# VH-VL binders against q9h9l3, part 229

Target 1, 176 residues: q9h9l3
Amino acid sequence: PRKMVAIDCEMVGTGPKGHVSSLARCSIVNYNGDVLYDEYILPPCHIVDYRTRWSGIRKQHMVNATPFKIARGQILKILTGKIVVGHAIHNDFKALQYFHPKSLTRDTSHIPPLNRKADCPENATMSLKHLTKKLLNRDIQVGKSGHSSVEDAQATMELYKLVEVEWEEHLARNPP
Key: E = the ipSAE of ESMFold2; O = the ipSAE of OpenDDE; V2 = 0.75 times the mean of E and O plus 0.25 times the DockQ between their complexes.

## First folded at step 13 (VH-VL)

Design ia164 (framework fv_fezakinumab)
Fold by ESMFold2-Fast, scan of step 13:
Structure ia164 (fold): chain C 176 residues (1-176), chain A 123 residues (1-123), chain B 111 residues (1-111)
Amino acid sequence: as target 1 above (176 residues)
Amino acid sequence: QVQLVQSGAEVKKPGASVKVSCKASGYTFTSYYMHWVRQAPGQGLEWVGWINPYTGDTFYAQKFRGRVTMTRDTSISTAYMELSRLRSDDTAVYYCARSGTYYYDSGPRFDPWGRGTLVTVSS
Amino acid sequence: QAVLTQPPSVSGAPGQRVTISCTGSSSDIGLGYDVHWYQQLPGTAPKLLIYDNSNRPSGVPDRFSGSKSGTSASLAITGLQAEDEADYYCQSYDSSLEYWVFGGGTQLTVL
């Protein structure tokens, strides 16, 4: 179909007891891993839990962050009409309040050939960290300072490229 | 098993408001979006809006913005649609319908549907 | 107003095949969004008939099938039966409106 990008979002906890996941950072890279978008995003609701160990987000990142409505418009402009790659990508789309076409969505947590290459059960949901270590021999999401959404988006694109030819052929024969 | 039970028919005069309820059972209420769709007599289906029962977030079709409000009560697994400043052309059967959020959650298809609530607006 | 275009009516005799078209634009079906089909018997709520272009829910006979190409989709019904008399609606998602859109509906008459 069209051009391909990879996305990774970081979420913070809002709402009662911090149980709601609200968008607080989004990174988008192109096919070659070049950054197209990387912004901290200010949720419209009060942040209860920064979830810093995973998100890498701290109070200081919110000071000049782009308001959610503006960031969402920018992000959707990049995603619309493109093949979008992500890992457990439905969480990213939920945080964006966005419905991307299934035919243009590639979720590296649900690609059986990718799991097979990693010697994992085809129908298991493997973490991005595990697949990246197994298949790219690279450690991501290291330390306790939180994840880098740029690093995660780049790793996700590289993982998809390992199975791109066979998976696109599969999707052409077996439309979603 | 999975059911959506709607409130009974309403008759209103122009300018009034109506509030329709939709009680869910047989599934986790907060895991699916709830949609509202209306159908005027002899006409087709028209999407009104959706609510995320978990967050309370809503999105409404342009023609209803400013007149419709969607809410929910998670303690009784019930969604509500309130339409204000009623006009005679708001006469319709109003349906609630469940959807998944993305294809991994059963996708954005509407299943099940409530039986509908007839709202009649007449002078 | 309906966003997706369907013929207002279609008819066939018992045992025959009919097809119902659903035409969208570059902002919905043409952008890759899936098409779902609903059957509405007189006086009842719509019921999911086909989802994600061509899949059947449990309990839907294989006489019903769906397909999608370009900006259009179609519902095919083979071996028509009297109980198939109903209104049929297609549905997709429109990226410019950011909401679900329906076809105007097609009334199927079994002669």
Scores: ipSAE 0.634, ipTM 0.854, lowest interface PAE 1.5, mean pLDDT 91

Design ia165 (framework fv_fezakinumab)
Fold by ESMFold2-Fast, scan of step 13:
Structure ia165 (fold): chain C 176 residues (1-176), chain A 123 residues (1-123), chain B 111 residues (1-111)
Amino acid sequence: as target 1 above (176 residues)
Amino acid sequence: QVQLVQSGAEVKKPGASVKVSCKASGYTFTSYYMHWVRQAPGQGLEWVGWINPYTGDTFYAQKFRGRVTMTRDTSISTAYMELSRLRSDDTAVYYCARSGTYYYDSGPRFDPWGRGTLVTVSS
Amino acid sequence: QAVLTQPPSVSGAPGQRVTISCTGSSSDIGLGYDVHWYQQLPGTAPKLLIYDNSNRPSGVPDRFSGSKSGTSASLAITGLQAEDEADYYCQSYDSSLESWVFGGGTQLTVL
């Protein structure tokens, strides 16, 4: 089988009125939850809104941050050819300007068995925080100082492991 | 009704630049990526690059880097592709084509396509 | 040269079945990227015929079908009609080139 990793990114606001989401941190963990990558990333555009309450990104994190082009190359080397797990992962891939194969992508916000296990409607998009509390009995994204992308990536991998066997069998029978 | 309307045919001499336009209507311009694909007479399709009309971000095929520039004007829902330092082998029909923005799709499919702009490079 | 390999031509009589192959590598189709197919009638722009390996857009008859296995994909056309005479292109994404890539095209002649 292909190796599996989980990813979570933090974005800051760039562009007019800070409406564009630009990559400012990326965390990648392996199957066991060990950190493979965790770097602050300097966007190529002027940061209008750090979105610190959610991202945890502050001006000081940008001082020695890895430039976007270099960070992207490093991240893509880790992701290429692997099964990549994320929550609402299309946002992370957009921030990376990256197209990962659909057949190797696992989005924990769109796995019906996972929602069913959490007593949620199968077709609803549930937050990572809600699923983690319901299924792992763990609180993440606590407080107002920003989210930890490492914590989010670890929680995402653990959530996927709960349905991995069932979902991989489903995908083998019903290719995406 | 979704439409992509391209500018008319161009004749250029080697070394010149050409700027082709693609005006979108019938959908939210900033919600889809715009791609440029060319086709030389009697030849196959060749991807040139894409632009995200919302952010202005672009990505170009390696073959065209340094010669191509893609821009957009959101006020008139129009995308532009400018190709500089034209050579005779740049003679082709240049198409714009729309794609979705779902990055975990295995590669955006192109739908619809503009009717194409013939660019002829001759001395 | 095209990144994806297609036969340059295929032919059949009305009512027959033809299959057009599209062969990639470990960096595109073999890596799991989906394959899309386009039909280009003479003098017109390409039109989406099949997307995500086997799905048909609204308005495409079920005579057209797609499949994918390993590093290759196939377009099947059953019950050939004169109106099917066109060029057919496969398309995918190549991770090493970070680019959308096309097959060289297959000219279908209806005899």
Scores: ipSAE 0.737, ipTM 0.886, lowest interface PAE 1.2, mean pLDDT 91
Fold by OpenDDE, second read of step 14:
Structure ia165 (fold): chain C 176 residues (1-176), chain A 123 residues (1-123), chain B 111 residues (1-111)
Amino acid sequence: as target 1 above (176 residues)
Amino acid sequence: QVQLVQSGAEVKKPGASVKVSCKASGYTFTSYYMHWVRQAPGQGLEWVGWINPYTGDTFYAQKFRGRVTMTRDTSISTAYMELSRLRSDDTAVYYCARSGTYYYDSGPRFDPWGRGTLVTVSS
Amino acid sequence: QAVLTQPPSVSGAPGQRVTISCTGSSSDIGLGYDVHWYQQLPGTAPKLLIYDNSNRPSGVPDRFSGSKSGTSASLAITGLQAEDEADYYCQSYDSSLESWVFGGGTQLTVL
């Protein structure tokens, strides 16, 4: 069986009026929640909005941040050949300017059995925070210091593990 | 039936700009990516970029960055590709093509394709 | 210019089997990206023929098949017919180029 990793990224605002979401931090954990990667990343463009309230990113974190191109290479090496688990993971891949194979991608924001387990509508898009609270009885993304991508990646992996068997069987019968 | 109807042929001079349109019908325009692919006469296919009609987000091939702009008008389900600073080697048939994403029901396969728009760049 | 490598031409007699190879690299097919195939009849736009390595869209005969292994993919056509004469392109994604990429195309001639 293929190894699984979970990924979560934090973005800052670049470009005109800070409307472009650029990768500023990426965290990757293995099946057990061990951190495989956690780096601040320097966008190629000037940061207009750190979005600190949400991202947790501050100017000081960018002083020794890894250049985007280098970080991207490092991240891709980790993700290659693995099943990648994430929440609303299209945003992460967009920020990475990288597209992982669909057959090897698991998005916890689009897993009906997971929503069902949380007593949510199967076709609804629920937040990671909500699902984590409901199913893991854990509070994430609390306070005003912004999100922790490591914490979010770990929560994402834990959520997926709850429905892994059922969902993998479903995917086997219904390949994308 | 899903259809992509493209604008007519264009003739431009070097240094000019061209804007090609692609009107979509038969499906929810904002639920699929729109790609642009070009083919020079007697040559192969070359990907130019894509736009997410829902968000307006774009991603261009490195070769065309700074010279291509993709936009959309959701009210009329139409995507646009504008290429500036035209050169003779930009002469090609430009296709729009629909795709999904790795994150939704359909992946990055192109289906269907428009009939293409010939853009000729000559002095 | 094409990132993926295809033979420029292949030929076969009606009823025969032909194969078209698509050779990639460690930065595209080798990374696990799926391969799609397109058929382009003379004077027409490309048409999706095979998606996700081996799946056929509705309307595509089962005599068309696709496979992928390692850094390469292959399109097989059995029971070759006159209407199969066309250009065929493979397509994938190259992470190093940050681009969807096509093969150079293969011209299939039915003898």
Scores: ipSAE 0.007, ipTM 0.569, lowest interface PAE 11.1, mean pLDDT 90

Design ia166 (framework fv_fezakinumab)
Fold by ESMFold2-Fast, scan of step 13:
Structure ia166 (fold): chain C 176 residues (1-176), chain A 123 residues (1-123), chain B 111 residues (1-111)
Amino acid sequence: as target 1 above (176 residues)
Amino acid sequence: QVQLVQSGAEVKKPGASVKVSCKASGYTFTSYYMHWVRQAPGQGLEWVGWINPYTGDTFYAQKFRGRVTMTRDTSISTAYMELSRLRSDDTAVYYCARSGTYYYDSGPRFDPWGRGTLVTVSS
Amino acid sequence: QAVLTQPPSVSGAPGQRVTISCTGSSSDIGLGYDVHWYQQLPGTAPKLLIYDNSNRPSGVPDRFSGSKSGTSASLAITGLQAEDEADYYCQSYDSSLEGLVFGGGTQLTVL
């Protein structure tokens, strides 16, 4: 059996008008929800939009943040060879400039049985907040001062555990 | 149709720099990554790196870091690869090739490829 | 040196089946990364032949198929034809190199 972790990243806006998403925080938790990694990360380019309402990132967090190259190396050492769970995880991998094997990737925004349990259309992309409220009766991403990537990673792991047996059997029968 | 048109053959002396272009048409230039792959005469394929035309972000293979620079001009849908401090063993056909930007793919694949630009490094 | 290992050459007669192997390691194919295959006809650019282990792009005949098991992948060509004579390359991603990697290439000769 492969070890399993969950990841959630926060991005800030860089580039023209802040349209580019650059990694500014990453949290990784293990199967039980214990924190393996949680660091603020300094993008290599100028931040034009902190997107604080969603990211929770402020200028103060950048003062002692880990430079992108160093943080990326640390994160990849944790992810390599493990089953990685995330929500809309393509965005996290893109921010990391990292390709993770799709056979070892679990995206809770693309698991039809999970949507079915939430009484949502199987092929719709539902937000992490919505699925967590419907299936775990828990409010995450509360307030207007930004999300907690630790909280999001923990919720993501718990959501996956609800369908783990069924989904792993499906993947064994229908390899990606 | 989707097309990648590369600049013509170049002959350079050792120590010089070369800049190869790749002009894209038939698709949204900023929606796909552009890769560079080279092939020395009678040898196999070797990946050099990629550029994201939307952001200008680049990622280079370790072997080429410090000598390669990838850029783009979105106004003319053209990607560039510049290789400096040329050596005789840099003689190769240099291809541009398109890939998707979706990191869930478990590694990019190349479709289409440009026809290649022969760069000869000799004195 | 190529990161992925392919036989330098294979040969077959028209109508026969040939297979081309691509052997990686625990840091690439063995880690679960997908394998793509390219066909390069003499004097031309490579063309995508198989992607994500076993999928064919539009226009590629069903005579071409791919598979993956453990640390290796295979390209199978059935009903071999003269126009299949080309170089074939496998490609994957290697986590230790953090880069895209190719096999050394296999020259297919049709008798």
Scores: ipSAE 0.672, ipTM 0.870, lowest interface PAE 1.4, mean pLDDT 91

Design ia167 (framework fv_fezakinumab; at its last look DockQ between E and O 0.61; V2 from the best seeds 0.68)
Fold by ESMFold2, look of step 15:
Structure ia167 (fold): chain C 176 residues (1-176), chain A 123 residues (1-123), chain B 111 residues (1-111)
Amino acid sequence: as target 1 above (176 residues)
Amino acid sequence: QVQLVQSGAEVKKPGASVKVSCKASGYTFTSYFMHWVRQAPGQGLEWVGWINPYTGDTFYAQKFRGRVTMTRDTSISTAYMELSRLRSDDTAVYYCARSGTYYYDSGPRFDPWGRGTLVTVSS
Amino acid sequence: QAVLTQPPSVSGAPGQRVTISCTGSSSDIGLGYDVHWYQQLPGTAPKLLIYDNSNRPSGVPDRFSGSKSGTSASLAITGLQAEDEADYYCQSYDSSLEGFVFGGGTQLTVL
């Protein structure tokens, strides 16, 4: 059976007016929630807007951050060949500049059985915070100091486990 | 209707450079990658690289790194491929082709294709 | 040299069934990347024929079908017609090259 990991990333603003999203932190956990990777990452362009209220990234985190090219290589070695779970995972892959196989990708923002368990419309896009509160009775992303990508990756894996058997069987019968 | 219109055929001498254009219409130019794929006479398809028209980021196949430059002009929805230090084995039809961006789960498919630009390199 | 391996040619009589194989490696098809197929009629640009292993774009007849298993993919053409005479290419993504890869092409002849 293929191994499974969950990923979450935090982005900062680069480019004109800080509108381009660039990777500044990435956390990867295994099936049991153990941290496999958690690094602050220095974007290749100047940071215009740290977006700290949401990203949790501050200038001090960038002082010893791993350069993007090196960090990307480390991350891709972990992801290659694995089932990767994330929430709105397209944003993570975009920030990593990375193509992952559809058959190995799981996005907790778009799993109908997960929405059904949360008493939400099956086609709705639900926030990670909301799903975690409804289904795991936990509050994440608390406070105004920004998100923790470790906390978010762990929550994402736990959410997927709630529907894993049903969804994996669905995908086996209905390849993406 | 989505269309990719390429510049006309070119004849070049060895050592020169060539710049091929691809004008897009019928879709939001900056929302999709543009690829270049070449086909030598009687041969198969060979991927050259892509450009992200939104960011200007490029990625080139190893064989072409150092000789190819891809650019774009978003004001006229046009992508360009320039190949330098031409040699006779660069004679080929050069196609542009559109694909989705990074957030597809698998390598994106090419749809549509331009009609191709013949580049002939002869002394 | 093509990264994906296809037979150089296949042939069949009108009405028959033909298959075209596409074999990759553990870093492309075998890693889980989808396979797409293109038809190239003489003197024309390639045209998308099958995407994401088995899906047909609008306008492609149902006598064209695709499948993928392990490190290989297959294009099947049933009810073979004269207009099917063309070159056929498979395409995927290879993680080790970080690049888009094609098969060498298969020339289909209708006898």
Scores: ipSAE 0.608, ipTM 0.861, lowest interface PAE 1.9, mean pLDDT 91
Fold by OpenDDE, look of step 15:
Structure ia167 (fold): chain C 176 residues (1-176), chain A 123 residues (1-123), chain B 111 residues (1-111)
Amino acid sequence: as target 1 above (176 residues)
Amino acid sequence: QVQLVQSGAEVKKPGASVKVSCKASGYTFTSYFMHWVRQAPGQGLEWVGWINPYTGDTFYAQKFRGRVTMTRDTSISTAYMELSRLRSDDTAVYYCARSGTYYYDSGPRFDPWGRGTLVTVSS
Amino acid sequence: QAVLTQPPSVSGAPGQRVTISCTGSSSDIGLGYDVHWYQQLPGTAPKLLIYDNSNRPSGVPDRFSGSKSGTSASLAITGLQAEDEADYYCQSYDSSLEGFVFGGGTQLTVL
């Protein structure tokens, strides 16, 4: 059995009008919720929109931020060979410009048993905040300070653990 | 339909540079990675690198780092590959090929391919 | 030279079944990355034949099939036809190289 990690990334806006989503923070936790990685990341291009209300990223966080290329290397080294759990994880991988095997990817935004457990439509895309509140009775992403990628990654892992057995069995019978 | 139209054949001397273009149509240029793959005469396929047309970020195979530069012009949906310090063993057909930006998209498969651009390096 | 290993050539008579193997390692196929196959007819660009191990794009006959197990993948062609004479390449992603990798290619001859 492969080791499992959960990932959550925060992105800022770069490029024209800030429409390019660039990685600005990445947090990775292990199965137990221990932080394996948590760094602010400096995009290669000028930041136009910090998206602070969502990302929690401020200008001060970029002063000593890890350059993207260096951070990407560090992150990929952690992810390689692992089962990676995330919420709407395609956004994280896209920001990383990284290819992780589909068979080793778990997206909590697309796990029908998880939605069912939360009394949500199985095929609906529910927010991490909603699922966390419903299933873990915990409030995340509260306030105006923005998200905490560490908290989000931890919540994501905990949510997955609720349906891990059932989902892994399903995937074994129905490989992606 | 999705098409990749490449520039014409090139003949270069050793030490020179070559820049091949690939114009995309029939899809959103910035939503897919553009790859370059070459094939020496009678040989197999060799991946050169990719560019993210949306961000301009690139990643090159180790073999070509320092000699290859991939760029794009989003206004005309065109990708470019420039190879410098050409050697005879750089003689090959160079293909541009489209892929997804991550596994959840169209994944790391190439579709479609351009028709290729022959680059001949000879003294 | 190629990261993925294919037999240099295979041959078969019309109507027969042929298989082309693609052997990788623990850092590519064995790590879980999918395998894709391409057909290259003489004098033409490669064409996607099989994607994600076993899926056929539109227009590809069902006599072409792909499979993956462990560190290897296989392309099978049933009911071999003259038009199938071509070079076939497997392709995957290698985590150690952080790059895309191809097999050496297999020349299929229809006898």
Scores: ipSAE 0.809, ipTM 0.911, lowest interface PAE 0.7, mean pLDDT 94
Fold by ESMFold2-Fast, scan of step 13:
Structure ia167 (fold): chain C 176 residues (1-176), chain A 123 residues (1-123), chain B 111 residues (1-111)
Amino acid sequence: as target 1 above (176 residues)
Amino acid sequence: QVQLVQSGAEVKKPGASVKVSCKASGYTFTSYFMHWVRQAPGQGLEWVGWINPYTGDTFYAQKFRGRVTMTRDTSISTAYMELSRLRSDDTAVYYCARSGTYYYDSGPRFDPWGRGTLVTVSS
Amino acid sequence: QAVLTQPPSVSGAPGQRVTISCTGSSSDIGLGYDVHWYQQLPGTAPKLLIYDNSNRPSGVPDRFSGSKSGTSASLAITGLQAEDEADYYCQSYDSSLEGFVFGGGTQLTVL
C-alpha cells in the first residue's frame, strides 16, 4: 500500500505589483490528520503583498521563518513516493517548484464523485469551504484573519476519504 | 496556431559562445515553460534545461551548469539559450520545446518543438 | 549516456507489429512519473506521439499505443507502414536529477 498525505500551502505576493505567488507557509498531515510538517517559509524575494485576508500571513511570521530552499528540501522528502492530496493542488506544486507524479496526485477540486455527493455539477471547481460545509457539516476559513493551512489540509484529507475507495477504483480502471 | 521559430545555423570556433533564439506565437508565452534539448549528429536527444518565462527562473541539467544561460524577452515572446566555452562535441541541433508548468493536468511533455538550430563547432 | 534504456533498433515488415521498450529506475518511471513518446522522421524535429503513458494527440492513428508497468514502458505499433520509419524516443522525469530524461532512441526500419 502506498502512504498518503494531504498538503495545503499559503502564498504571498512577490514580484511586480505582487503578481507572483511565493510560498510562505506549508502544512502537511498524514492519513489520520496528524501534522507532519507546519512551517512559515521565507520567500527569497521581497514580499510586496502579504495577502493576509487569504493567507493569514503577517510580517511577524517572517521573523523566524525557514528559508525557501531549506523548507523545500524538507517538504519534498515528505512528499516523494507518496499519494499527495490537495485542493487546487497545482497551485501548491507551483509554489514549491515541484513536479509530483500525476498518478500519485489527488485534487479534491476535480473529483467528480465528490461533487456529486455535494449536489454540485461534476465538472465544476468547488471551493474547499463549500465542500467541507456540505459533506462534513464543518465551517472552515471563518472570518477575515486568513486561512489555517493545517485546518485546510485536515479538511482536504477527510473529504478525500469520503470517496477514496470509489476514486481509487476509478483511477485503476481509467489511469490519469 | 502555436509556433516556435528558431534562429539560423551558426558556425563557431572552439572557445567561442553561441546564442540561439526561439520566438513563440499563438499562445500566452508566460503560461508555459520553454525547454532546450540538443541532438548531436547521429545521436539521441539530450535535455539542457528550462526557463519559466513568467518569473525568469531557470534550471539546467548538471552537465551544462556553468556554461549555459537561458533568458527571455517577454515583449517579443522570445527565449534565448547561450552556451559558452564551446567544444567540438557541442556540435548539435539545438531545439526549443514547450511544456506545461507545475500543473499536473498539463504534464511535463514537450509539444510543440521548434525546427532546430544547427550549431557547428570546428576549427 | 541516456538515462532511460531503449533497444537501438527494431525492424518489421509492412502489416506486422513491433514493440519498443523503455526501461527506467526507481527515481523516474518506477516512482510514478509518466512516459511520453516522440517520433522523429529523418531530417525533422521530434513530434509528440504518445503522452501520459497511453494517450494519443489529435491526428495520431490508433495503430500507435503506449503502456507502462513498474519501471518500464513500451510503445506498440501495429499494421506497420513504410512511413513509420523513424527514430522513436521515450521521455520521463527523474526526481534525483530534478530533470527531464530521454531514452537513447530506437531506429525503426520497415523492410
Scores: ipSAE 0.717, ipTM 0.871, lowest interface PAE 1.0, mean pLDDT 91
ESMFold2 (binder alone), look of step 15: mean pLDDT 92; pTM 0.942

